# VH-VL binders against ADP-ribosylation factor GTPase-activating protein AGD1 (AGD1), part 6

Target 1, 225 residues: ADP-ribosylation factor GTPase-activating protein AGD1 (AGD1), of Arabidopsis thaliana (Mouse-ear cress) (q9fit8r1to225)
Amino acid sequence: MHFAKLDDSPMFRQQMQSMEESAELLRLRCLRFYKGCRKYTEGLGEGYDADIGFVNALESFGGGHNDPVCVAFGGPVMTKFTIALREIGTYKEVLRSQVEHMLSDRLLQFVNGDVHEVKEARKRFDKATITYDQAREKYLSLRKSTRLDVAATIEEDLHSARTTFEQARFHLVSALSNAESKKRFEFLEAVSGTMDAHLRFFKQGYELLHQMEPFINQVLAYAHQ

## First folded at step 14 (VH-VL; from q5 with light chain E98H)

Design u6
Fold by ESMFold2, last read:
Structure u6 (fold): chain C 225 residues (1-225), chain A 119 residues (1-119), chain B 112 residues (1-112)
Amino acid sequence: as target 1 above (225 residues)
Amino acid sequence: EVQLQESGPGLVKPSETLSLTCTVSGGSISDYYIHWIRQPPGKGLEWMGTIYTSGTTNYNTAVQSRVTISVDTSKNQFSLKLSSVTAADTAVYYCARHETDSSGAFDIWGQGTMVTVSS
Amino acid sequence: DIVMTQTPLSLSVTPGQPASISCRSSQSLLYRYGKTYLEWYLQKPGQSPQLLIYKVSNRFSGVPDRFSGSGSGTDFTLKISRVEAEDVGVYYCMQYIHLPYTFGQGTKLEIK
């Protein structure tokens, strides 16, 4: 548990401030990491587009079943190669999507969601603090000669301001606790999931190309004639 | 019944890192802020920093570029590291507990450990 | 940084007589809700500091009632109504309302 005692003491507020500073430092690091991840996923997307372009060019070079170039390249075996290459491109697009979801989106959610919520909760807390301080000053200035209805209104305003202040304080505590909980475990899991996505991508690619080995040998044997 | 015990090397060479441990017994470290306070021989007390139950810290500006305070919950231990030490860092080092402002800032202190910075 | 200035830096007191130690902060220590977080510590010879008084005037558990604290704003006082032999040591005031936390320079109390 991130907060053991919730009394509004100097050390409680110093803890809150330390957690806000920690969240801001992590936000800056997440932004830098997000930029790197975005560049990487853009590269994967461009690579996918290039894969499709390469396969399209190879298919066009081969022509239809009546094309002499198709016969020279081993005919239906070349069709198997273009299908396999297209599948590998699809695996790359899946990898791009997985990296975006597992890592890039998580980084951006921390920056735009979790830290933003801390900043909003701080703003509400500061406003509620001013209102509560003002209501408390009015209450402490009451005299015995104050009209009963004015005194009752001041006491009601103090109660309302205190309630709003305590709600804002505990909402800020909640936002800080959430951001702190995400620091290490959440991002480590995201990076590990990204590595697993790469492992699966290369395994799928290997298995597909391994199935092509007899056809590769068939075409090479034809070419040696 | 909560007790704090500082431990670490009594002698550290200049420019090296001073490393101390505060071991907590008889209580739950998840409930406490832990402070490090030092006292050079014959001199007064200097607060060095605090680690909160969140694991976040505040440090004295005089040492903040060189101090790291951390926690190892599996060992019920807090650590102080002070880098690039000089003879001016020779002191008795204390850890102290804060639990609630209704019992003061530093209601339980360790016995202190003397650290001398010398060649 | 809040400077905490103690007066006197040393005093020698006949047993059974009162003692008074002053602590002045360079800024007000008044906090929200009318609270002031000024504390007094005693370090007996060869021992770690121990808390005596918190929030200006509250005695910590086990502290004899001959110790009393008072003051407000920037000026604070620790009084010992009748000094005993076990009261010897160095007394420190301390604030923690503002970072960094700061102690006074200490007041050494001795028995004549």
Scores: ipSAE 0.704, ipTM 0.896, lowest interface PAE 1.0, mean pLDDT 88
Fold by ESMFold2 at other seeds, look of step 19:
Structure u6 (fold): chain C 225 residues (1-225), chain A 119 residues (1-119), chain B 112 residues (1-112)
Amino acid sequence: as target 1 above (225 residues)
Amino acid sequence: EVQLQESGPGLVKPSETLSLTCTVSGGSISDYYIHWIRQPPGKGLEWMGTIYTSGTTNYNTAVQSRVTISVDTSKNQFSLKLSSVTAADTAVYYCARHETDSSGAFDIWGQGTMVTVSS
Amino acid sequence: DIVMTQTPLSLSVTPGQPASISCRSSQSLLYRYGKTYLEWYLQKPGQSPQLLIYKVSNRFSGVPDRFSGSGSGTDFTLKISRVEAEDVGVYYCMQYIHLPYTFGQGTKLEIK
């Protein structure tokens, strides 16, 4: 619980406002981060398109029609290289999808869901506060000459306004507490998942290409005399 | 039973950052708002800021660009940092507690710690 | 900022005599539900401030009943019905309805 007391005091309201300001500042940072994530995933897609172009050029250069350069360095090694590059492209799409799901979507949920709920709860709280203040002033202004049925309805209106106010206060407290807990925990999980996705991507790419290392070294040693 | 104690360097050079700690004993820091108040020698009291149980803060507008109040729950401590200090920041610094609306704003005070800003 | 103005700034009192300290705020301190958040603190020589009175007239735990607070709106008074030697120090009023929280400039109480 982030609240010492739920009494409607100056310090309690000052605490609520401080938490709302903190949530809004974090919302702006999350939105910027989300836009950076979106641009990053678009870059992965563009990188894949470039990879396809490179693979196509390699295949065309190595075409199997009686070319001495292609015969000397073409064939099985070139085929394995182009197959590996295509497979790395599929790993890159998996990475793009994982970053979108684990990070981008989580950031957007905070911005559009959790902080939005805080703002709506504040509006409801403000309206309930005004209604309660007005009902209380009507009750305190009752005179001995007031009709009994009018006094009874004023007292019932006060009870209803108080109940609505207390419910609105609880909802605002709950929305603020939820936003604070998400700040601490969901972003850690999202970043950790993104790190793991990158680790897996590079490990898989390394393993595909590592098989070619001995042949690369042999060719380089020959070329350097 | 609940006690507050301020600590930190007594001498700070101009333009540097003043850094103080308020240690809470005999109670849980999750239940209290903590305030920092200062008093220049021979002068009155100035509220500097409040940290709430949520970890969020409000600061006096006179110092808000230079002050940071924070909490370390693992150490049961609150911190005050005041950047770019001048001789005008020489004062006794207090931390104080608020618990409930049924008891005053600052019902428990620390003993205070003197900080002198001098080259 | 709400300015809190105390009068007098110093007061010399014979033990056993009453004393009265005034505090005036630049704005009303009335809050919702009829509550007013005006407090009085005493700082004895060489000590940190201590709470005497909260919400205008409520004595804090352990404060003798010779201390009383009153007032409303912008005008508040601390009274000591019979001053004792232990009452020496500087008295401050304070508001926390509006940020920043502000204190009066203090009233020094001396014996003799």
Scores: ipSAE 0.633, ipTM 0.875, lowest interface PAE 1.3, mean pLDDT 87
Fold by ESMFold2 at other seeds, fold request of step 17:
Structure u6 (fold): chain C 225 residues (1-225), chain A 119 residues (1-119), chain B 112 residues (1-112)
Amino acid sequence: as target 1 above (225 residues)
Amino acid sequence: EVQLQESGPGLVKPSETLSLTCTVSGGSISDYYIHWIRQPPGKGLEWMGTIYTSGTTNYNTAVQSRVTISVDTSKNQFSLKLSSVTAADTAVYYCARHETDSSGAFDIWGQGTMVTVSS
Amino acid sequence: DIVMTQTPLSLSVTPGQPASISCRSSQSLLYRYGKTYLEWYLQKPGQSPQLLIYKVSNRFSGVPDRFSGSGSGTDFTLKISRVEAEDVGVYYCMQYIHLPYTFGQGTKLEIK
C-alpha cells in the first residue's frame, strides 16, 4: 500500500475514509473471532480441570488400603496411569495458553489498540482540518485596510494551523497503514501459530502413549488372565 | 506513456456475471486509482466504482450490490465483475486512471469495450 | 446524488464562431480551501472521453487555449472561443466532491 504523496483532494479523503470503513469491518470480524477463541480456550481450561478431577478420582480408587485391586496389581499400575494422564492434561493446558497468547491477545490488540488509534487519529485530523479551514478563510479575507499587526498575527496563525494539519494527516495515514499491514501478515502468523500449537499438542500426547504401549499391553494381558 | 486496455467477452447472457479486465501498460499500477465508467448506447456516462492504491473500493450505490472491482498486481490488471446482468447493463465499459495529486479525476481512459446483454 | 444539468443538449455552430455550454449542479460544488472540483470532458465520435478542464478553469495538458472554463457554486460554463471541426462531439461536466461521481447528460456539438 502506498501513499506516494499526501494531498487533500476529495479522492484522497475518500480513500482514507474507505480504509477506515475497511478497518472497522475487520475490527467487528476480529471481535467475533476473539469471542470464539475465548470460548475455545475456556473449554480447554474446563477440560483440564476435568482431567485433574478424573485423575484424582483414579488415585483415590487405586490407593485404598488392603483391597484386592490395590494389593494385586493396582498400586504401581495406577501410579503410572495417573502420571501419564496428568501429563496429557498439562499438554492441554499448554495448548490453551498458547492459543490465548498467539491468537486471542493479538486479536484484542487489533481491536482495542490498532483500530482505536485510527479513530483517535481521525478525531485529531478533523479538528486540525477545521482549525486550518478557519485560519485560511481569515487569511484570504485580508484587505489592504487591515492593520499590519493583525495581518501578521493571522499569517502566523495560518502557519501554525497548517503545520498541525499536516502532522495530523501524517498520523492518520500512518495509523491506517499500520492497520492495513496487520490484515495481511499478523493474522496469518497468529492462525498458523495456533495450528502449530495443535500439532505439538497431539504429537506430545501420541508420543507419551506410544512409549507406554508395551506396558499398557502387558497390564491388559494380565488383567484378562 | 501510460495506456489502459479493456478486454472481455462482448456478449453476456441475462442473469450471468459480466467480467472485464483493464490492463495497464507503460506505468506501475501501484500508483494509480482505477475507475470503471460505463455508457449505454446513445446515453451518458455512469461512474461505477473506484479502486484505490490501498486496494479498498467505493462503488456507485446504483450498482453496489452487484459490482466488484479488484486488482491483480502480478498481471498489472484490474477487473470488473457485475453480477445478475440484464439488458439495462448493455454498455461500453471504460477503465480510467487517476494518479494521486494529479490534474483531473480521469486523466487517462481506455478505448472502451462494448458488452451486450442478450439471450 | 448530485444532479448535473447541462444546457443546451445540442448545439450547432459555424466554424470559427464561439460556443458556450452551461452546467448546473443540484448542490454547491465548493470544497474546502475555496476549491471546486468540477471538470469538463469531450467525447469525440467513436472515441473515449478525454479530460479538457479540471478544477473549473484549468486546461488539461495539450488542450488548446480556445477552451476555457468558468463558474462557481452551482453554475459553470465551458466556452470555445473559435470552434474547429475537431471539436465535434459530446461534452460532459462532472463532479467528484461527493460519491457517487456524476456526469451531466451531455451536450452534442455539431458543425453547421
Scores: ipSAE 0.640, ipTM 0.877, lowest interface PAE 1.3, mean pLDDT 88
Fold by ESMFold2, fold request of step 17:
Structure u6 (fold): chain C 225 residues (1-225), chain A 119 residues (1-119), chain B 112 residues (1-112)
Amino acid sequence: as target 1 above (225 residues)
Amino acid sequence: EVQLQESGPGLVKPSETLSLTCTVSGGSISDYYIHWIRQPPGKGLEWMGTIYTSGTTNYNTAVQSRVTISVDTSKNQFSLKLSSVTAADTAVYYCARHETDSSGAFDIWGQGTMVTVSS
Amino acid sequence: DIVMTQTPLSLSVTPGQPASISCRSSQSLLYRYGKTYLEWYLQKPGQSPQLLIYKVSNRFSGVPDRFSGSGSGTDFTLKISRVEAEDVGVYYCMQYIHLPYTFGQGTKLEIK
């Protein structure tokens, strides 16, 4: 949608080159952003693993013995704490997955898919351009005395080369238009969705712990008396 | 009939940013490449850059580190920003249109706006 | 950068007489399909530049037929068969096949 005119002119090709440069610069920014996202989601995963380890240690500390500490930690209220902490860990893993899907995967699709297609379309266009130029030179070199079967082959090769060239040119235009269209809206949508995923994560965590508050107060009162 | 009109401050202090606007009337900017060309007093023409219908740009290497060309499609306007200006940037600044190579590179020019860089 | 060199830089012509302006590029301006994107512009006193000739020899709409362009490769010429008073101004050649786009130094045409 970003091309108003498709005539093969110096400015048309300069526009194509400018769009290829723009796509490559955005690819590099997306790759850096992806690396930051990967580190973040790895941190969430490590945090989840740590949450589970903490809960397991808490459970292991309480139980099996008759000493007062084990009885206090093995009681019904401590079981509620352990269950709640596991659930919060589960919410963190859901957040990790949502960030990966909504942001990290989209960044990779642009880098590995959309920009890669532009580069492949450019290579095909360059090859088709060379073939068309060669076929045109042969055609323009034809003389009146050229054998009819040789002239027919040269004319057929010109027709085929022109057709392939125009197809390659259109495909490059389409690939560039697709990459440019993603520039404005797709990444804002992905970042906004990631923020919403964080909102839901903290809301769920808060509601769960808020339900635990009476039991927290119960244990604190016991521990101080 | 398509018309281009440059506008902006006529005086800019050294080291500041020169900002100009090219307003297009009588046509659709989705169809045009817009170029910025400047002319120091008594001197020749220098192409500064082009913005394409895609919104992407090419700049003259002589000014590429300081120049930004942009478009506001809702206002039918193009902008030129030139940072860190010096007296050497004193010139008349033109915007020009390209629509098709069958009628030339710069077939419509604005009237030009004089920008003086002085303390 | 492609350097565009105009000769002469100044020209005084008696009305009704012919004028000729040369433009030489530092490299060939031949483009694909046999086309050459060399243009001529006129800047009348106090005015913006205006397109006269595109693709070496094509007159822009409204340009009188006394203006003609010719040339190929690196050598180009603008001719005015009969100079008139309204032809006074500075003439520029320009190429846009290679970035950056470049203009000649200009040729000032005056009536003597």
Scores: ipSAE 0.716, ipTM 0.901, lowest interface PAE 1.0, mean pLDDT 88

Design u6
Fold by ESMFold2, look of step 16:
Structure u6 (fold): chain C 225 residues (1-225), chain A 119 residues (1-119), chain B 112 residues (1-112)
Amino acid sequence: as target 1 above (225 residues)
Amino acid sequence: EVQLQESGPGLVKPSETLSLTCTVSGGSISDYYIHWIRQPPGKGLEWMGTIYTSGTTNYNTAVQSRVTISVDTSKNQFSLKLSSVTAADTAVYYCARHETDSSGAFDIWGQGTMVTVSS
Amino acid sequence: DIVMTQTPLSLSVTPGQPASISCRSSQSLLYRYGKTYLEWYLQKPGQSPQLLIYKVSNRFSGVPDRFSGSGSGTDFTLKISRVEAEDVGVYYCMQYIHLPYTFGQGTKLEIK
C-alpha cells in the first residue's frame, strides 16, 4: 500500500523524499514524547523509593512499648499496614516498568532505530545511484572499436553496479515501509497499553485497601479514645 | 474504468477555507498518486500538490502554507483544503491520477469544479 | 521553478494542414537512465485536460498517430500531421522532473 510501484521515476523518488521528511517530523515528536515519558517513569521510580522510606520510618517509629502511640504502631494491625503500604509501592514499580516497556522502549526504537535505518539506507542508495550512473556513462562511451576485454570489463562493472543499486533501492523501500507501518500501529498500541496499565494499577490499589478497611477502622477507633 | 469526480461549493467568501473532494470510482485509492491542479478563468494550469499512496504529500511552494491534501479511505475520497482564500484563488479545480510513468503523470482527470471567491 | 515557454501562443490552421508547437524549458528535462519527462496535454473547449504524449514521444492510449512528439534537453516539439476539427483546443507542455510541477502557458489551436 505504501508504494504503488517500485518504478524508479521522478514521482517515485519524490514519494520517497516525502516519506523521509514525514518520518523525520514524527521522530522529533516522538523524541519530545519519549522525554516526557522518561521523566514520568523516573518520577514513579523515585516515588517508589519514597514509599519504602515512608514505611521504614513508620516501622521505626512504632517500636516503643511505653505509650499508647507506640503500642498501636508496634501492634499486629500496624504490621499489616506496613505490609500493605509496601505492596502498594510494588504496584507503582510494576506500573513504572510497564510504561517503560510498552511506551518508552517503543518510542526509543522508532527514534534511534527505525528512523536511523531510513537515513542509513538513504545514504547507501545515494552512493549506489552515483556508482550506477558512472558505470552507465562508461558503458555508453564504448565504441565498436573498443577492445573486447576492456568492453567486457565495463559491461561486468555495469551489471554489478545495477545489482547493487537495485538492492539498495529495495532496502530503502523496506526501511521506509517499516517506519510507516510502525507509525500507524505501534503508536496506538503503546498509548492504549499505557492507559490500561494505569487502570490496572488503580484497581489493584483499591482492592488491597478495601481488604484493609477493618484494620483502618480499628486504628481510627483507637486514635479517638 | 477508473473515474474521478470533484465536488464542493461553487462560491466561497474571502478569508474562508475552500474545501473540495475528489471521489474515486472503479479502482483502489491505495494504488494511485492523486494530484490537485487548478486553472483560473482564461489562464493556464497550476499544479497545487500531490498525495502519495503512503499518505504523505508534496505541495507547490506557492500555496504550501495554505493547502492541505488528505485521504479518507472509508469514503474512497481525497480532499483539498485551501485556507485564507482571496479572489486570486478563483479557478476550476481538477483532481488527476498518476499510476506509473509508463502512462504519463496525469493520465486520468476529473471533470473539474468551478470555485469562485467573491466578497 | 522550471519555466516552460510555448510558441506560438495561438495557431489558426486549415483542416488537413500540419501544425507544430514548440516548448522550451528553463532547465534540461533529462532524467537518469536516459529518460526525459516532457508531456503534452490537450484541453478541448469546455473539457478537462487530457494526456496526449508522455516522455517526449510516446502517444497515450487512444491518441491518433497524427500526433507526434520530439525533442531533447530543453527544446521540444509537438507535431500534428493533418489537423482535424476535433483537435481544436489549448495544448500544454508539462514537466515533473522537479518540484513544483509546471506547465507551459498554452497554445490555442483553432480551425480557419
Scores: ipSAE 0.647, ipTM 0.882, lowest interface PAE 1.3, mean pLDDT 88
Fold by ESMFold2 at other seeds, last read:
Structure u6 (fold): chain C 225 residues (1-225), chain A 119 residues (1-119), chain B 112 residues (1-112)
Amino acid sequence: as target 1 above (225 residues)
Amino acid sequence: EVQLQESGPGLVKPSETLSLTCTVSGGSISDYYIHWIRQPPGKGLEWMGTIYTSGTTNYNTAVQSRVTISVDTSKNQFSLKLSSVTAADTAVYYCARHETDSSGAFDIWGQGTMVTVSS
Amino acid sequence: DIVMTQTPLSLSVTPGQPASISCRSSQSLLYRYGKTYLEWYLQKPGQSPQLLIYKVSNRFSGVPDRFSGSGSGTDFTLKISRVEAEDVGVYYCMQYIHLPYTFGQGTKLEIK
């Protein structure tokens, strides 16, 4: 997919470096997007709080069951309006939660999870590279006069260091490939899911108010007599 | 049997953007790194940048503020864009392929395309 | 940037005679695993460059065995054992172990 050849060559390492730089640039863009999402979801939450405050004020203006203002405003129909308005506020809170889960959380997963994994894999790769280089230098320094048990230990250390190095290298390749793949599909899915959440929010709101239409007409007719 | 073919306008006005394409035939671009190298008339070779199979790039620092290399996988094409050109950007532009460490850096070259920057 | 310095910059050779071109890098081109990534390219008149030698001494496919490369560290040599008319052009050495990739300034080979 992203890596056609995995031989450890100068161009292979230059490709890895280019992918690390690309991931860092995308991380910064995701942080800016996350800040926008956070402000949006905070605004939805504040809007919900305002909806509840508005409904509370409307209920207080209408008074209780024995209040003449309540009777003059059509009585129990006003209670239906306040219940409906409170329900619409609930739909807004659901939308806020859906946007947070579908978009904000995914942006943070990329920044704190996927790019963090790349950085940790790079650190492990660098350490394994140093160890492998040191083991190779010891091996290349062997002489015919070297004790057999010392030479065997150096050869075993070289094998172990090589194995650890290859594991770290392929782990870094995997982390880089994962981060690069997220550029295309994962964020498109998240944005599309957010659009669908908005569609459902407005549809629910419309359907609720459509059910209120007979009561709206009833109160308007009463007010005109 | 892999072949590279550069194409684009031969004349570009100063301050405008030079735009070239490199079309790959006889092979799959998912396997190749593509390099852009230029040669001013009568001068030596200058590597401009590389695009990797991942779609990520490295650029020569001398031109990195002005150069963009990209790929269109659906057309088996690579692109070079060089913004804010001057007469110093007059050169033959080559694309070249790298595939494997068992061979050299630039084992296949395009024919080159001459781009002149003049008023 | 690694500076690649070629000598001579121009060379006139009688057909059938040997030719030798030197390339010196400003830094070692020794890479990991004992590999050295120095390459030689030939640009014949009116043509694009073509790969001759990779990793110091390996001939690219189709390159005649009269071409040979040698050297280590910072000092490298391209030799042509018997120059032929088809060998005229400009020879470049090149490194790619460090960005940016850099070429030598070129050596123009001509036939006397």
Scores: ipSAE 0.712, ipTM 0.902, lowest interface PAE 1.0, mean pLDDT 89
Fold by ESMFold2, look of step 21:
Structure u6 (fold): chain C 225 residues (1-225), chain A 119 residues (1-119), chain B 112 residues (1-112)
Amino acid sequence: as target 1 above (225 residues)
Amino acid sequence: EVQLQESGPGLVKPSETLSLTCTVSGGSISDYYIHWIRQPPGKGLEWMGTIYTSGTTNYNTAVQSRVTISVDTSKNQFSLKLSSVTAADTAVYYCARHETDSSGAFDIWGQGTMVTVSS
Amino acid sequence: DIVMTQTPLSLSVTPGQPASISCRSSQSLLYRYGKTYLEWYLQKPGQSPQLLIYKVSNRFSGVPDRFSGSGSGTDFTLKISRVEAEDVGVYYCMQYIHLPYTFGQGTKLEIK
């Protein structure tokens, strides 16, 4: 993050304020996006639960190896179908976990972590500014007749307040720079990773069902006698 | 030697969007705040907005609902867009640089470009 | 918005004579650390504005010594100790302590 000359000037503070406003607007968008992600991953989890229930019902319908329904379906082909359907369910659970980790967690970290640090750094900066201003006023009010030990204490308080102020200022700059860095690149990576996770999910599903195609064709041909 | 050059259409129809560019040469764009200032014919100067090195902006409240300032770092260019223009937006438009308050707010100005809003 | 009021709005001076331009702000321009961010610009005929004076009294690089600025709080003055033909143009004061940044109305300087 590159500030035009790090003097504490009106334009420097106006830049900081503009960056804080930008971070807050992005926080609101991230929060909405996070809520959408949570709803989506909840749906995937519910879908997984439904997949397992469907497979359990299919297994129960098939009965034992001597059941007429099981024999009519080609015996162990029912087992292959139920195994494949369970595998598809596990792919869905992997997708849910990947979306949560890659996108939901990052959105929440920005909202609760990075922007929170900006707000805390601003509070420290404002407090340090006030104490520095007060220490300057005390120093400027010193008279020639002021006791030496009182004057020395006031001068030391001024130096301490100035140091704390400059540290708070750099900390706020650092927090703002961190938030800007995440704005530009980290969310692009997260969204792209989410798209890749979906690609892998559908590819795995296709490959699994493609391996089942000969068994599907056998059962269909038998059923169409 | 840093130089600023404004460019864009000299004529814009009412209700359309005015679009200008400011090209920076001779310096690192990451070091400067860029301002847009306009001057209606025979009138004074009006600050329109600033884009900071962060890419964030502040705008004059008089135009903030209509103005957008942006940057293309790869081209060393800044842009001004002003939507829903009227005859009142007819002016010379300047871009200006700020680097440090030890040299003032606007130490380098472009030559200016005249934009007329007319049907 | 901080209103910047210049007087006079027009000035005719004989070459070699002094000139004085006043600028009054609607609010104090005093900033932290004793700094005051009041500036003066000159726009010569047909040209872009150019910086003359920053932070009340500091001459920008290349500005002749005959230009000087003074003032505090809300009242500021630009003085030209000896007006020359090249000084013709419109003079603006400007503040940037508070958004929006605002200019005075301008003072047109002419040679008589």
Scores: ipSAE 0.645, ipTM 0.875, lowest interface PAE 1.4, mean pLDDT 88
Fold by ESMFold2, last read:
Structure u6 (fold): chain C 225 residues (1-225), chain A 119 residues (1-119), chain B 112 residues (1-112)
Amino acid sequence: as target 1 above (225 residues)
Amino acid sequence: EVQLQESGPGLVKPSETLSLTCTVSGGSISDYYIHWIRQPPGKGLEWMGTIYTSGTTNYNTAVQSRVTISVDTSKNQFSLKLSSVTAADTAVYYCARHETDSSGAFDIWGQGTMVTVSS
Amino acid sequence: DIVMTQTPLSLSVTPGQPASISCRSSQSLLYRYGKTYLEWYLQKPGQSPQLLIYKVSNRFSGVPDRFSGSGSGTDFTLKISRVEAEDVGVYYCMQYIHLPYTFGQGTKLEIK
């Protein structure tokens, strides 16, 4: 559980500090993980480009209608092979996009969005704390001889500062609770979704190549003539 | 009524890891900070660390490189692990609860468990 | 670390007589809103520590009213107006305004 009490005590502030430190450590780990994910997705993109280059070279090797190499490779079967290899490249691009969406984008949102909100909420809380402390000191220094209009202003300022402080405390608690909740669940879901994306990628690739077996056998039979 | 009970082996060999459990009964641990405090024989009390309701911790700097405090909410249990122990870690180990500053820092204590570090 | 210094370290008291234990901190224990988070604990022979006084002067539930706490800043006192046999044990002061939380070295109270 996150926060059981909101009373401003030494232990409450020590809990907040411990959660801020935890969020910062997680931010650093997320940033390093994001860099690894980006390198991986860039590699998939480069691999797709290489797949297309390989297929283009294979198509060019096959040549025109009367080309002996085209006839040797079985002509229409060559076209099925190049179409299949392009389709495998398409599966790789889908995988790249899925990893980016499910994992890379979420890691970056945590770093730039959620932890940034914690830091901004802390700054507002610190400012509100100072203002409330100052208003409280003025109120506690009031004497019975203080002019009524001055005393009324000081009391109004105290009420406003207290309200602002309580709002800032709630916003910081909420930001910390949000970041802590993501630590427990969101990244597990993102990694699991990434694993599922890989499973689907390899299943699609296998099923496509499995359907190529008759054409592979046809070319092999031709080669043994 | 909330009660705390420490448990674990009473004898631990030097350089091994001391592992203790604090079992909470009669209450919901989601509302409590749990502290670990130890007392070497004939000596005073030393706070070792705190686990908050968030699951985050603070440790005494004197032991923070060796101590881990954790919670298992399914068992209503808290754990203390202290690595690389020496004879200086021989002590009675207590767990203590904090719920609200209206009843102090450590309003409920376990009975304590003696741990001796010896070969 | 805030050092908590108790005096005396040992106290021998005739039953029915008053006792007084001093605790001094190396830094002020004043927190925001005028609150001071100084506590007193009693550890009876063979038992776990038990809370006596919190926030300088508030008696914990079930603590007899012969116990009272006072002080401010860095100087604090626990008083027992009429010592009973059940009061024997070691008394500790403690602060938790700053990490690490620290206890005094203890004051052993005995009956003469």
Scores: ipSAE 0.683, ipTM 0.891, lowest interface PAE 1.1, mean pLDDT 88

